VH-VL binders against q9umr5. Designs and how they scored, part 444

Target 1, 268 residues: q9umr5
Amino acid sequence: SYKPVIVVHGLFDSSYSFRHLLEYINETHPGTVVTVLDLFDGRESLRPLWEQVQGFREAVVPIMAKAPQGVHLICYSQGGLVCRALLSVMDDHNVDSFISLSSPQMGQYGDTDYLKWLFPTSMRSNLYRICYSPWGQEFSICNYWHDPHHDDLYLNASSFLALINGERDHPNATVWRKNFLRVGHLVLIGGPDDGVITPWQSSFFGFYDANETVLEMEEQLVYLRDSFGLKTLLARGAIVRCPMAGISHTAWHSNRTLYETCIEPWLS
Short names: E, the ipSAE of ESMFold2; O, the ipSAE of OpenDDE; V2, 0.75 times the mean of E and O plus 0.25 times the DockQ between their complexes.

## First folded at step 21 (VH-VL)

Design pp4 (framework fv_nofazinlimab; at its last look DockQ between E and O 0.88; V2 from the best seeds 0.87)
Fold by ESMFold2, look of step 21:
Structure pp4 (fold): chain C 268 residues (1-268), chain A 122 residues (1-122), chain B 112 residues (1-112)
Amino acid sequence: as target 1 above (268 residues)
Amino acid sequence: QVQLVQSGAEVKKPGSSVKVSCKASGGTFSDYAMSWVRQAPGQGLEYLGYIIPIFGTARYNEKFKGRVTITADKSTSTAYMELSSLRSEDTAVYYCARGSYDSTSYEPFDYWGQGTMVTVSS
Amino acid sequence: DVVMTQSPLSLPVTLGQPASISCRSSQSLVYSDGNTYLYWFQQRPGQSPRRLIYKVSNRDSGVPDRFSGSGSGTDFTLKISRVEAEDVGVYYCMQGTKWPFTFGQGTKLEIK
């Protein structure tokens, strides 16, 4: 039988968004137990990411305990950051495939069509001022906001992303790296037509330098220093990169070609 | 110059709700924290919560157990605080307050509204 | 919650003499960015509060030089070097490091 699948949703999202993904899994892997976690829906997805991590941890523990052979995670958008933090803080996780579905793994710096609905004028150049304060860090968007022109503020004030990336020294860094490295495969999914994740290469651990030139994963300091295990995972052959053009941010979990190409092979 | 003008005093019965408005003028609105603080007669200051209007959601003090709703209307530069299931202990002056930026740093509570007296009386 | 404790709660002072108000927090107010989010406010009778000092020791614009803030970690002080008649009111400290952000009880300053 197939390993259970746990699905974690993203910003302004809910479990209903994954109905098509559930259909695809049922067709190709009949009998698979799929749980779409119904926590922090809608505006509750703006709560501090560490609060979300705690709540999702409590929900996944019994599922993992009932599946000693392992589980798979499919984590969408902001949910991919929640899942990566889970893999770091849980010393007893049994995740085989961690499928990161268009997640801003190196952060977000963009006034995209999705964020333009939230931000009717361009705000990305100014958002660092509130985000890199205790008042801003109480909101999930600011927990992974990464302004490449104010990297010193990011490194010091980020309460979430700079920590889980090992970009700031902290007492848990070694343990979190060890826990994360217990994952079987890291499957990175995203693409240039996403329209929300900025730069879209953040889904593959790429990000802007100070000139807004994208440096790929292997050019990032977090990779070169192996601060949370990316270099080690790549050396093991455990990283799968599955880019796909032509998919908008809200369509990743409802595209059959994407599912068949990037997700299905990893649902053992 | 930033000005915060609040709605007028209210007298309410226990169990009802009150909604206080705070209109900002003389500056940008969407990327500042708009805070709500109250002061019961003869008592100190108590932080209820705040909204960053560009995110469209608020952070609440758990003490109020979901009785407080804080919203903002970016088109009118107006923040709102609604307190439900009113008790006599909720009698207080309610203030809105906004921060400012000093260089690259956000600093809270630079501008204060005039306050709105809410009296909860049987 | 971080508890902010002020002393004294009542402070009668002779005009022209110094005043000192203590504020103690139940835990360190140093944030991950190295800043200490400790603030002082003045509330004159019948008025809204106004900010005097931000981040421990920085005076706001228009605040007289006789006001100064100091301290670190968990212990903070507001000093008025020579009290003037206009200084009467209630003084509050506030921490902005850990949500929910909290105020001290207030110190009522009076001219005796």
Scores: ipSAE 0.803, ipTM 0.907, lowest interface PAE 1.0, mean pLDDT 91
Fold by OpenDDE, look of step 21:
Structure pp4 (fold): chain C 268 residues (1-268), chain A 122 residues (1-122), chain B 112 residues (1-112)
Amino acid sequence: as target 1 above (268 residues)
Amino acid sequence: QVQLVQSGAEVKKPGSSVKVSCKASGGTFSDYAMSWVRQAPGQGLEYLGYIIPIFGTARYNEKFKGRVTITADKSTSTAYMELSSLRSEDTAVYYCARGSYDSTSYEPFDYWGQGTMVTVSS
Amino acid sequence: DVVMTQSPLSLPVTLGQPASISCRSSQSLVYSDGNTYLYWFQQRPGQSPRRLIYKVSNRDSGVPDRFSGSGSGTDFTLKISRVEAEDVGVYYCMQGTKWPFTFGQGTKLEIK
């Protein structure tokens, strides 16, 4: 039998968005128990990410307990960060494949057309002021806002991303790294035509330097220092990078070709 | 000069709802947190919650058990606070307050509304 | 929730004399960025509150220099070097480090 699949949605999202994905899984892996977690939907997805992590943890624990052979996680957009944190705090998770589906794993600093309604271009450069404050950090978006021009503020004020990345020292860094390394495979999915994740390379742990030049995962300090285990995972062949062009952000979970190429191989 | 102008006094029956407005003028609206605080007669200040309009949702003090709803209309630079299932204990002056920035730091409550008296009585 | 405790709750003062208000938090108010988000407010009779101090010791524009804030961690103080008649009102401390953000009980300053 196939291992259970747990799906975690993204920002302003709901379980309904994954109807095609469920169809694909049922067709290609009949009998697979797929659970799309219906937590923190819509505007509730703006709640602090640590709160979300706790909620999702409560939901996945009983699923994992019933699946001693292991489970797969498919985590979309903001959900990918939630899942990474979840795997970091859980010392007893049994996740075989962690599929990060177009997630801003290295943060967000975007002003794309998709986000203009939320973050006007004129405000992108100033969002750090509110986001890197106690008031801003009560919202999920700010928890992974990564302003490359204010790295000091990010490192000190980010209550989520900087911590799970091990970019700021904290007493749980070693344990979280150990826990995260329990994952069988880390499957990173994203692409240049996403239009939301900015830069799109963030889905592959790439990100801007101070000049807004995109650096790859291997050039990032979190990799070089192996702060949460990326270098270790890569060394043991546990990281899979699956870039795909021509897919918009809202289509990653509803594209058959993407599913067959990037998701299906890891649902065994 | 930033100004916050609140709606007028309200008299409500127990069990009903009240919605107070706070219109901001003299500055930008979307990237500042708008806080709501109340003060019962002769009592101290109590934080209800706040909204950052660009995010479209608010953070609430759980003490109110979901009775408070804070919204914002960016097009009119107006924030709203709705309190449902009103009780006599909800009788208070309700204030809106907007933050500001000191260099790179956000600081709350730089500007205050004039307050809105809400009286709950049978 | 973080409990903010002010003392005294009532503060009668002679004009021209100094005044001191204490505010204690139930836990440290130091945020991850190293800042301490402690605020002082003044509320004169019949008026809306007014922010006097932000982040422990920074005076707002228009606040006389006779007002000063100090402290660290869990203990904070607002001082008025020479109390004037216009200083009559209730003073509140507030923490903005941990949600929900909370106020002290208030200290009522009166002239003897």
Scores: ipSAE 0.928, ipTM 0.969, lowest interface PAE 0.5, mean pLDDT 95
ESMFold2 (binder alone), look of step 21: mean pLDDT 91; pTM 0.936

Design pp5 (framework fv_nofazinlimab; at its last look DockQ between E and O 0.92; V2 from the best seeds 0.88)
Fold by OpenDDE, look of step 21:
Structure pp5 (fold): chain C 268 residues (1-268), chain A 122 residues (1-122), chain B 112 residues (1-112)
Amino acid sequence: as target 1 above (268 residues)
Amino acid sequence: QVQLVQSGAEVKKPGSSVKVSCKASGGTFPDYAISWVRQAPGQGLEYLGYIIPIFGTARYNEKFKGRVTITADKSTSTAYMELSSLRSEDTAVYYCARGSYDSTSYEPFDYWGQGTMVTVSS
Amino acid sequence: DVVMTQSPLSLPVTLGQPASISCRSSQSLVYSDGNTYLYWFQQRPGQSPRRLIYKVSNRDSGVPDRFSGSGSGTDFTLKISRVEAEDVGVYYCMQGTKWPFTFGQGTKLEIK
């Protein structure tokens, strides 16, 4: 039988968004038990990410317990960060494939049309003021806001991304790295036509430097220092990068070609 | 200069709801947090919650067990605080406040509304 | 929740004399960024509260230099070097480091 699949949604999202994905899985892997976690939907997805991690942890623990052979995680957008943190804090998870579906794994610093909808004013250059404060860090968006022009503020004020990345020292860094490295495969999915994740390379742990030049994963300090295990995972062949063009952010979970190419191979 | 103007005094029955408004003028609205604080007669200040309008959701003090709803209308630069299932203990002056920025940091409560008296009595 | 404890709760002061208000937090108010989000507010009779101090020791614009804030970790103090009649009111400390943000009980300053 196929390993159970757990799906975690993104910002302002719900389980309904994954109806096509469920269809694809049922068709190609019949009998697969797929659980789309219906937690922190809609506006509740703006709650602090650590709170979300705790909630999702409570939901996945029973599922993992019933699946001694392991489970697969498909985590979309903001959910990808939740899942990465989840795998970092759980010393007993049994995740075979962690599929990060268009997730801002290295943070967000965008001014796309999508963000303009959320931020009617030009906020990319100014959002750091509120986000890198106690008031801002109570919202998920700020938990992974990564302003390359205010790296010091990010490193010191980010209560989530900087920690799970091991960019700021903390007492759990070693343990979290150990836990995360329990994953069988890390499947990174994203693409240049996403239109939301900014830069889109963030889905592959690429990100801006101080001049807003995009650097690849291998050029990032988190990789070079192996702060949470990326270098180790790559070395053992556990990282899969699956870029795809022509897919908008809201279509990653509803594209058959993407599913067959980037998701299905890892659901065995 | 920035001003916060709140709605007028309210008299409510127990079990009912009250919605207080706070209109901001004289500055940018969406990117500042609007905080709500109340003060019972002769008592201290109590933090209810706050909203960052651009995010469209609020952070609530769990002490109120979901009775507080804070919203914001960016088009009118107005924040709202609704308190449901009113009790006599909810009798208080309710304040809205907005923060400001100091260099690179956000600081709350630089500007205050005039307060709205809410009286809950049978 | 972080408990903020002020002392004294009542502070009678002679005009021209100094005043000191203590605020203690149940846990450290140092945030991850190294800042301490401790605030002092003044509320004159019949008025809305007014922020005097932000982040322990920074005076707001228009606040007389008679007011000063100090402290670190869990112990904080608001001092008034020379109390004036307009200083009558209730003073509150507030922590903004950990949600939910909380106020002290307030200290009522009055003239003897």
Scores: ipSAE 0.922, ipTM 0.965, lowest interface PAE 0.5, mean pLDDT 95
Fold by ESMFold2, look of step 21:
Structure pp5 (fold): chain C 268 residues (1-268), chain A 122 residues (1-122), chain B 112 residues (1-112)
Amino acid sequence: as target 1 above (268 residues)
Amino acid sequence: QVQLVQSGAEVKKPGSSVKVSCKASGGTFPDYAISWVRQAPGQGLEYLGYIIPIFGTARYNEKFKGRVTITADKSTSTAYMELSSLRSEDTAVYYCARGSYDSTSYEPFDYWGQGTMVTVSS
Amino acid sequence: DVVMTQSPLSLPVTLGQPASISCRSSQSLVYSDGNTYLYWFQQRPGQSPRRLIYKVSNRDSGVPDRFSGSGSGTDFTLKISRVEAEDVGVYYCMQGTKWPFTFGQGTKLEIK
């Protein structure tokens, strides 16, 4: 028998988007209980990420309680940040595989082709002004907006990403790291043709330096200091990187080859 | 240079709805917070909610229990506030307001509309 | 919700004399970035509110220098060093640190 799978969707998204993923799981792992959480759909996905984390926590607790042998998380786009926060704040989670499906794990900085309708003209250089204010932090996009040219504002004003990355000290940092490290595997999925996640290497904990040069995970300060456990996980062999070219942001959960290559092996 | 012009006064019956507009001119529109506050006769200010038009959604004060809808139309630089299931207690002047940026941060409520009187009378 | 309490609620003052308005919050207004999001507004009779002071002590452009703001944590003060006839109206404090952002109940300043 297979461990239950919990699916967490992304920005402007809903549970219906995962119908093909459900089909793939049913075909390759018959009898797997898959729950696609339908909280914070559409515009509600812009609510503060801590509100979303609390709501998703309430939904996953009974599922985890019924599966003492463990569960898997498949978390798409913004949903990957919700899931990473869940792994940190839940001292009783039993997640084996955390599958991060094209998620902006080190943040977002860009006016991408997919988001042009949301950001007319290039606004990435100015968005920090409202995002790093209490007014902006009430919206999920600003909770993980990461402007590499205003790192001091990011570090001080981020109410979410700087905390779960351990980039700003807080009294729960040690407990959150311990909780996160209880995950069995961290499976990182993304690719250069995503078109939304900017830089796309954010899905692999890479990000821009101040010159907009992408530094890989192992070059990031949060990795080098092991602030929330990435170095420890990598040393255990618990981090799986599965990049795939040719997949647009909305196609990650509906590509059979991606599923078979990057997801299926981790759904024990 | 920045101007906020609101729609005119409304007289409404209990149980109906009202939609107040707030047209911005003299600057960019999508990346500012547009706030809505109201002031009942002889009373103070109540914050209804705000929208950042580029995100296309609003934050609401829970006090209004889903009766308030705040939207924006980027093509006309206009924000809207709709209040449904009107009661006599909703009689108030409704204001829109926009912030401004200082050197590195956003500051709220720099520019105010002229106010829209909404009277709910049976 | 953060409760903002103003005192006095009514402030009759003689022209040319100083005035002080107190504002107290039910919790600290210091945000994670070290800023204190405390604002003061003036509403003259028959007009829309006008921002006077942002972030505790920063005077807006065009606001006379006889207005000043001070305070920290939970206790804040708006001072008018010499009240003039044009200062009549209602003054509000507001916190912008924790949603929902909230106003004080107002202080009506009148010339006696």
Scores: ipSAE 0.814, ipTM 0.910, lowest interface PAE 0.9, mean pLDDT 91
ESMFold2 (binder alone), look of step 21: mean pLDDT 91; pTM 0.933

Design pp6 (framework fv_nofazinlimab; at its last look DockQ between E and O 0.86; V2 from the best seeds 0.87)
Fold by ESMFold2, look of step 21:
Structure pp6 (fold): chain C 268 residues (1-268), chain A 122 residues (1-122), chain B 112 residues (1-112)
Amino acid sequence: as target 1 above (268 residues)
Amino acid sequence: QVQLVQSGAEVKKPGSSVKVSCKASGGTFSDYAMSWVRQAPGQGLEYLGYIIPIFGAARYNEKFKGRVTITADKSTSTAYMELSSLRSEDTAVYYCARGSYDSTSYEPFDYWGQGTMVTVSS
Amino acid sequence: DVVMTQSPLSLPVTLGQPASISCRSSQSLVYSDGNTYLYWFQQRPGQSPRRLIYKVSNRDSGVPDRFSGSGSGTDFTLKISRVEAEDVGVYYCMQGTKWPFTFGQGTKLEIK
């Protein structure tokens, strides 16, 4: 039998969005228990990411307990950050494949056409002012907002991303790294036509330098210092990079070719 | 100059709801936190919650147990606070307040509305 | 929740004399960025509140220099070096470090 699969959705999303993904899994891995977590739907996805992590942790504990052989995570968009935090804070998780489906793993710095009601004007140059305050950090978008032109504010005020990346010293950094490294595989999925994740290379732990030039994962300080285990995972052969062009942000979980190429091989 | 103008006084019966508006003028609306604070007669200030209109999302003080809804309409630069299941202890002046930025940081409660008296009586 | 406790709750003062208002938090107000999000507000009779001091000690523009804020960690003070008639009202401290953000009970300053 196949390991259970747990699905974690993204910003302004709900469990219904994954109906096609569920269909694909059932066809290729019949009998797989798939749970799409029905928490923090719609506007509730704007709640602080640590509140979401706690809620999702409570939901995954019984699933993992029933599957001592392990589970797989498929985590979409903002959900990929929730899942990475889960892997860090759970010292007894049994996740084999962590599949990060177009997630802003190194943060977000950009306006998008797909979220026009959220970003109706170009605000990326100004958003740091509210995001790097206690008022802004009460919202999930600000928890992973990463302004490359105000790195000092990001490093000190981020209540989530700077911590799970090990970019700011904290007492749990060593334990979180140990816990994260228990994962079997990290599968990174994303692409240049996503239209929302900015830069799209954030899904592969790439990000802007101060000149807005994208540095890839292996050029990032968090990789070079191995702050939370990326260098160790890559050296183990545990990181899989699966870029795919031509997929918009809302289509990652409903594209069959993407599923067959990037997801299916990791659901055994 | 930023001004916050609130809707007029209301007299309500227990169990009903009230919706107070707060219209902003003289500045940007979307990227500030708009807060709601109340003051019962002869009492102190009590923070209800706030909205950041650019996110379209609000944070609520759990003391109100889901009775408060805070929204914003960017097209009219107006924030709203709705309090449901009214009780006599909800009799208070309700204020909206907006933050401001100094050179690089956000600071709360720079501008205040004139207040809206809500009286809950049978 | 962070509890903010003001002392005294009622402060009768003689015109021209100094006044001091204490505010104590139940936990440190130092945020991860090194800032202390403590604020002071004045509410004159019949008026909306007005911010006087932001982040412990920074006076807002248009606030007379007889007002000053100080403190650190959990203990904070608002001082008025020479009370004037226009200073009558209620003074509130507020913390903005940890949600839900909370006010002190208020200190009513009145002229004897």
Scores: ipSAE 0.819, ipTM 0.914, lowest interface PAE 0.9, mean pLDDT 91
Fold by OpenDDE, look of step 21:
Structure pp6 (fold): chain C 268 residues (1-268), chain A 122 residues (1-122), chain B 112 residues (1-112)
Amino acid sequence: as target 1 above (268 residues)
Amino acid sequence: QVQLVQSGAEVKKPGSSVKVSCKASGGTFSDYAMSWVRQAPGQGLEYLGYIIPIFGAARYNEKFKGRVTITADKSTSTAYMELSSLRSEDTAVYYCARGSYDSTSYEPFDYWGQGTMVTVSS
Amino acid sequence: DVVMTQSPLSLPVTLGQPASISCRSSQSLVYSDGNTYLYWFQQRPGQSPRRLIYKVSNRDSGVPDRFSGSGSGTDFTLKISRVEAEDVGVYYCMQGTKWPFTFGQGTKLEIK
């Protein structure tokens, strides 16, 4: 039988967004038990990410316990960060494939049409003021806001991304790295036409330097220092990069070609 | 100069709800968090929660067990605080307060509303 | 929740004399960024509260220099070098480091 699949949604999402994905999985892997976790839906997805991690942990633990052969995670957008953190804090997870579906894994610093809709009266260049404060860090968006022009503030004030990346020293860094490395495969999915994740390379652990030049994963300090295990995972062939053009952010979970090319191969 | 003007005094029955408004003028609205604090007669200050309008989301003190709802209308630069299932102990002056920024960080409560007295009695 | 404890709760002072208010937190108020989000407020009779000090020792605009804040970690102090009649009111400390943000009980300053 196929391993169970657990799906974690993104910002402002609900389980309904994954109806096509469920259809694809059912068609290609009949009998697969797929659970889309209905936690922190809609506006509740703005709650602190650590709170979300705790909630999702409580939900996945029973599922993992019933699946001794392992499970697969499909985590979309903000959910990809939640899942990465989840795998970092769980010393007993049994995740075979962690599929990061268009997730801002190295953070967000976007000023796209999507963000303009969300923040119509604010520019991305000013968000660091509120986000890198105790008041801002109580919201998920700020937990992975990564301003390349204020790296010091990011490193010191980010209560989530900087920690799970091991960019700021903390007592659990070694353990979290160990836990995360339990994953069988890390499947990174994203593309240049996403329109939301900024830069889109963030889905592949690429990100801006101080001049807003995009550097790839292998050029990032988190990779070079192997702070949470990326270098180790790559070395053992556990990282799969699946870029795809022509897919908008809200279509990653509803594109058949994307599913067949980037998701399905890892659901066995 | 930033000014916060709150709605008028309210008298409510136990079990009912009250919604207090706070209109900001003299500056931008969306970029600053709006906090709500109350003060029972002769008592200290109590933090209810705050909203960051650009996020369209609020953070609540769990002490109130979900009875508090904070919203914001960016088009009118107005924040709202609704308290449901009112009790006599909810009798208090309710304040809105806007934050500001220093060179790098957000700082709360540099501008205050005049307060709104809410009386809950049978 | 972080408990903020002020002392004294009542502070009678002679005009022209100094005053000192203590605020203690149940845990360190140092945030990850190295800042300490401790605030002092003044509330005069019949008025809304007013922020005096932010981040332990920064005085707000318009606040007389006779007011000063100090401290670190869990112990903080607000000092008034020379108390004036207009200083009568209740003073509150507040922490903004850990949610939920919390106030002290307040210290009532009165003139003897």
Scores: ipSAE 0.928, ipTM 0.967, lowest interface PAE 0.5, mean pLDDT 95
ESMFold2 (binder alone), look of step 21: mean pLDDT 91; pTM 0.930

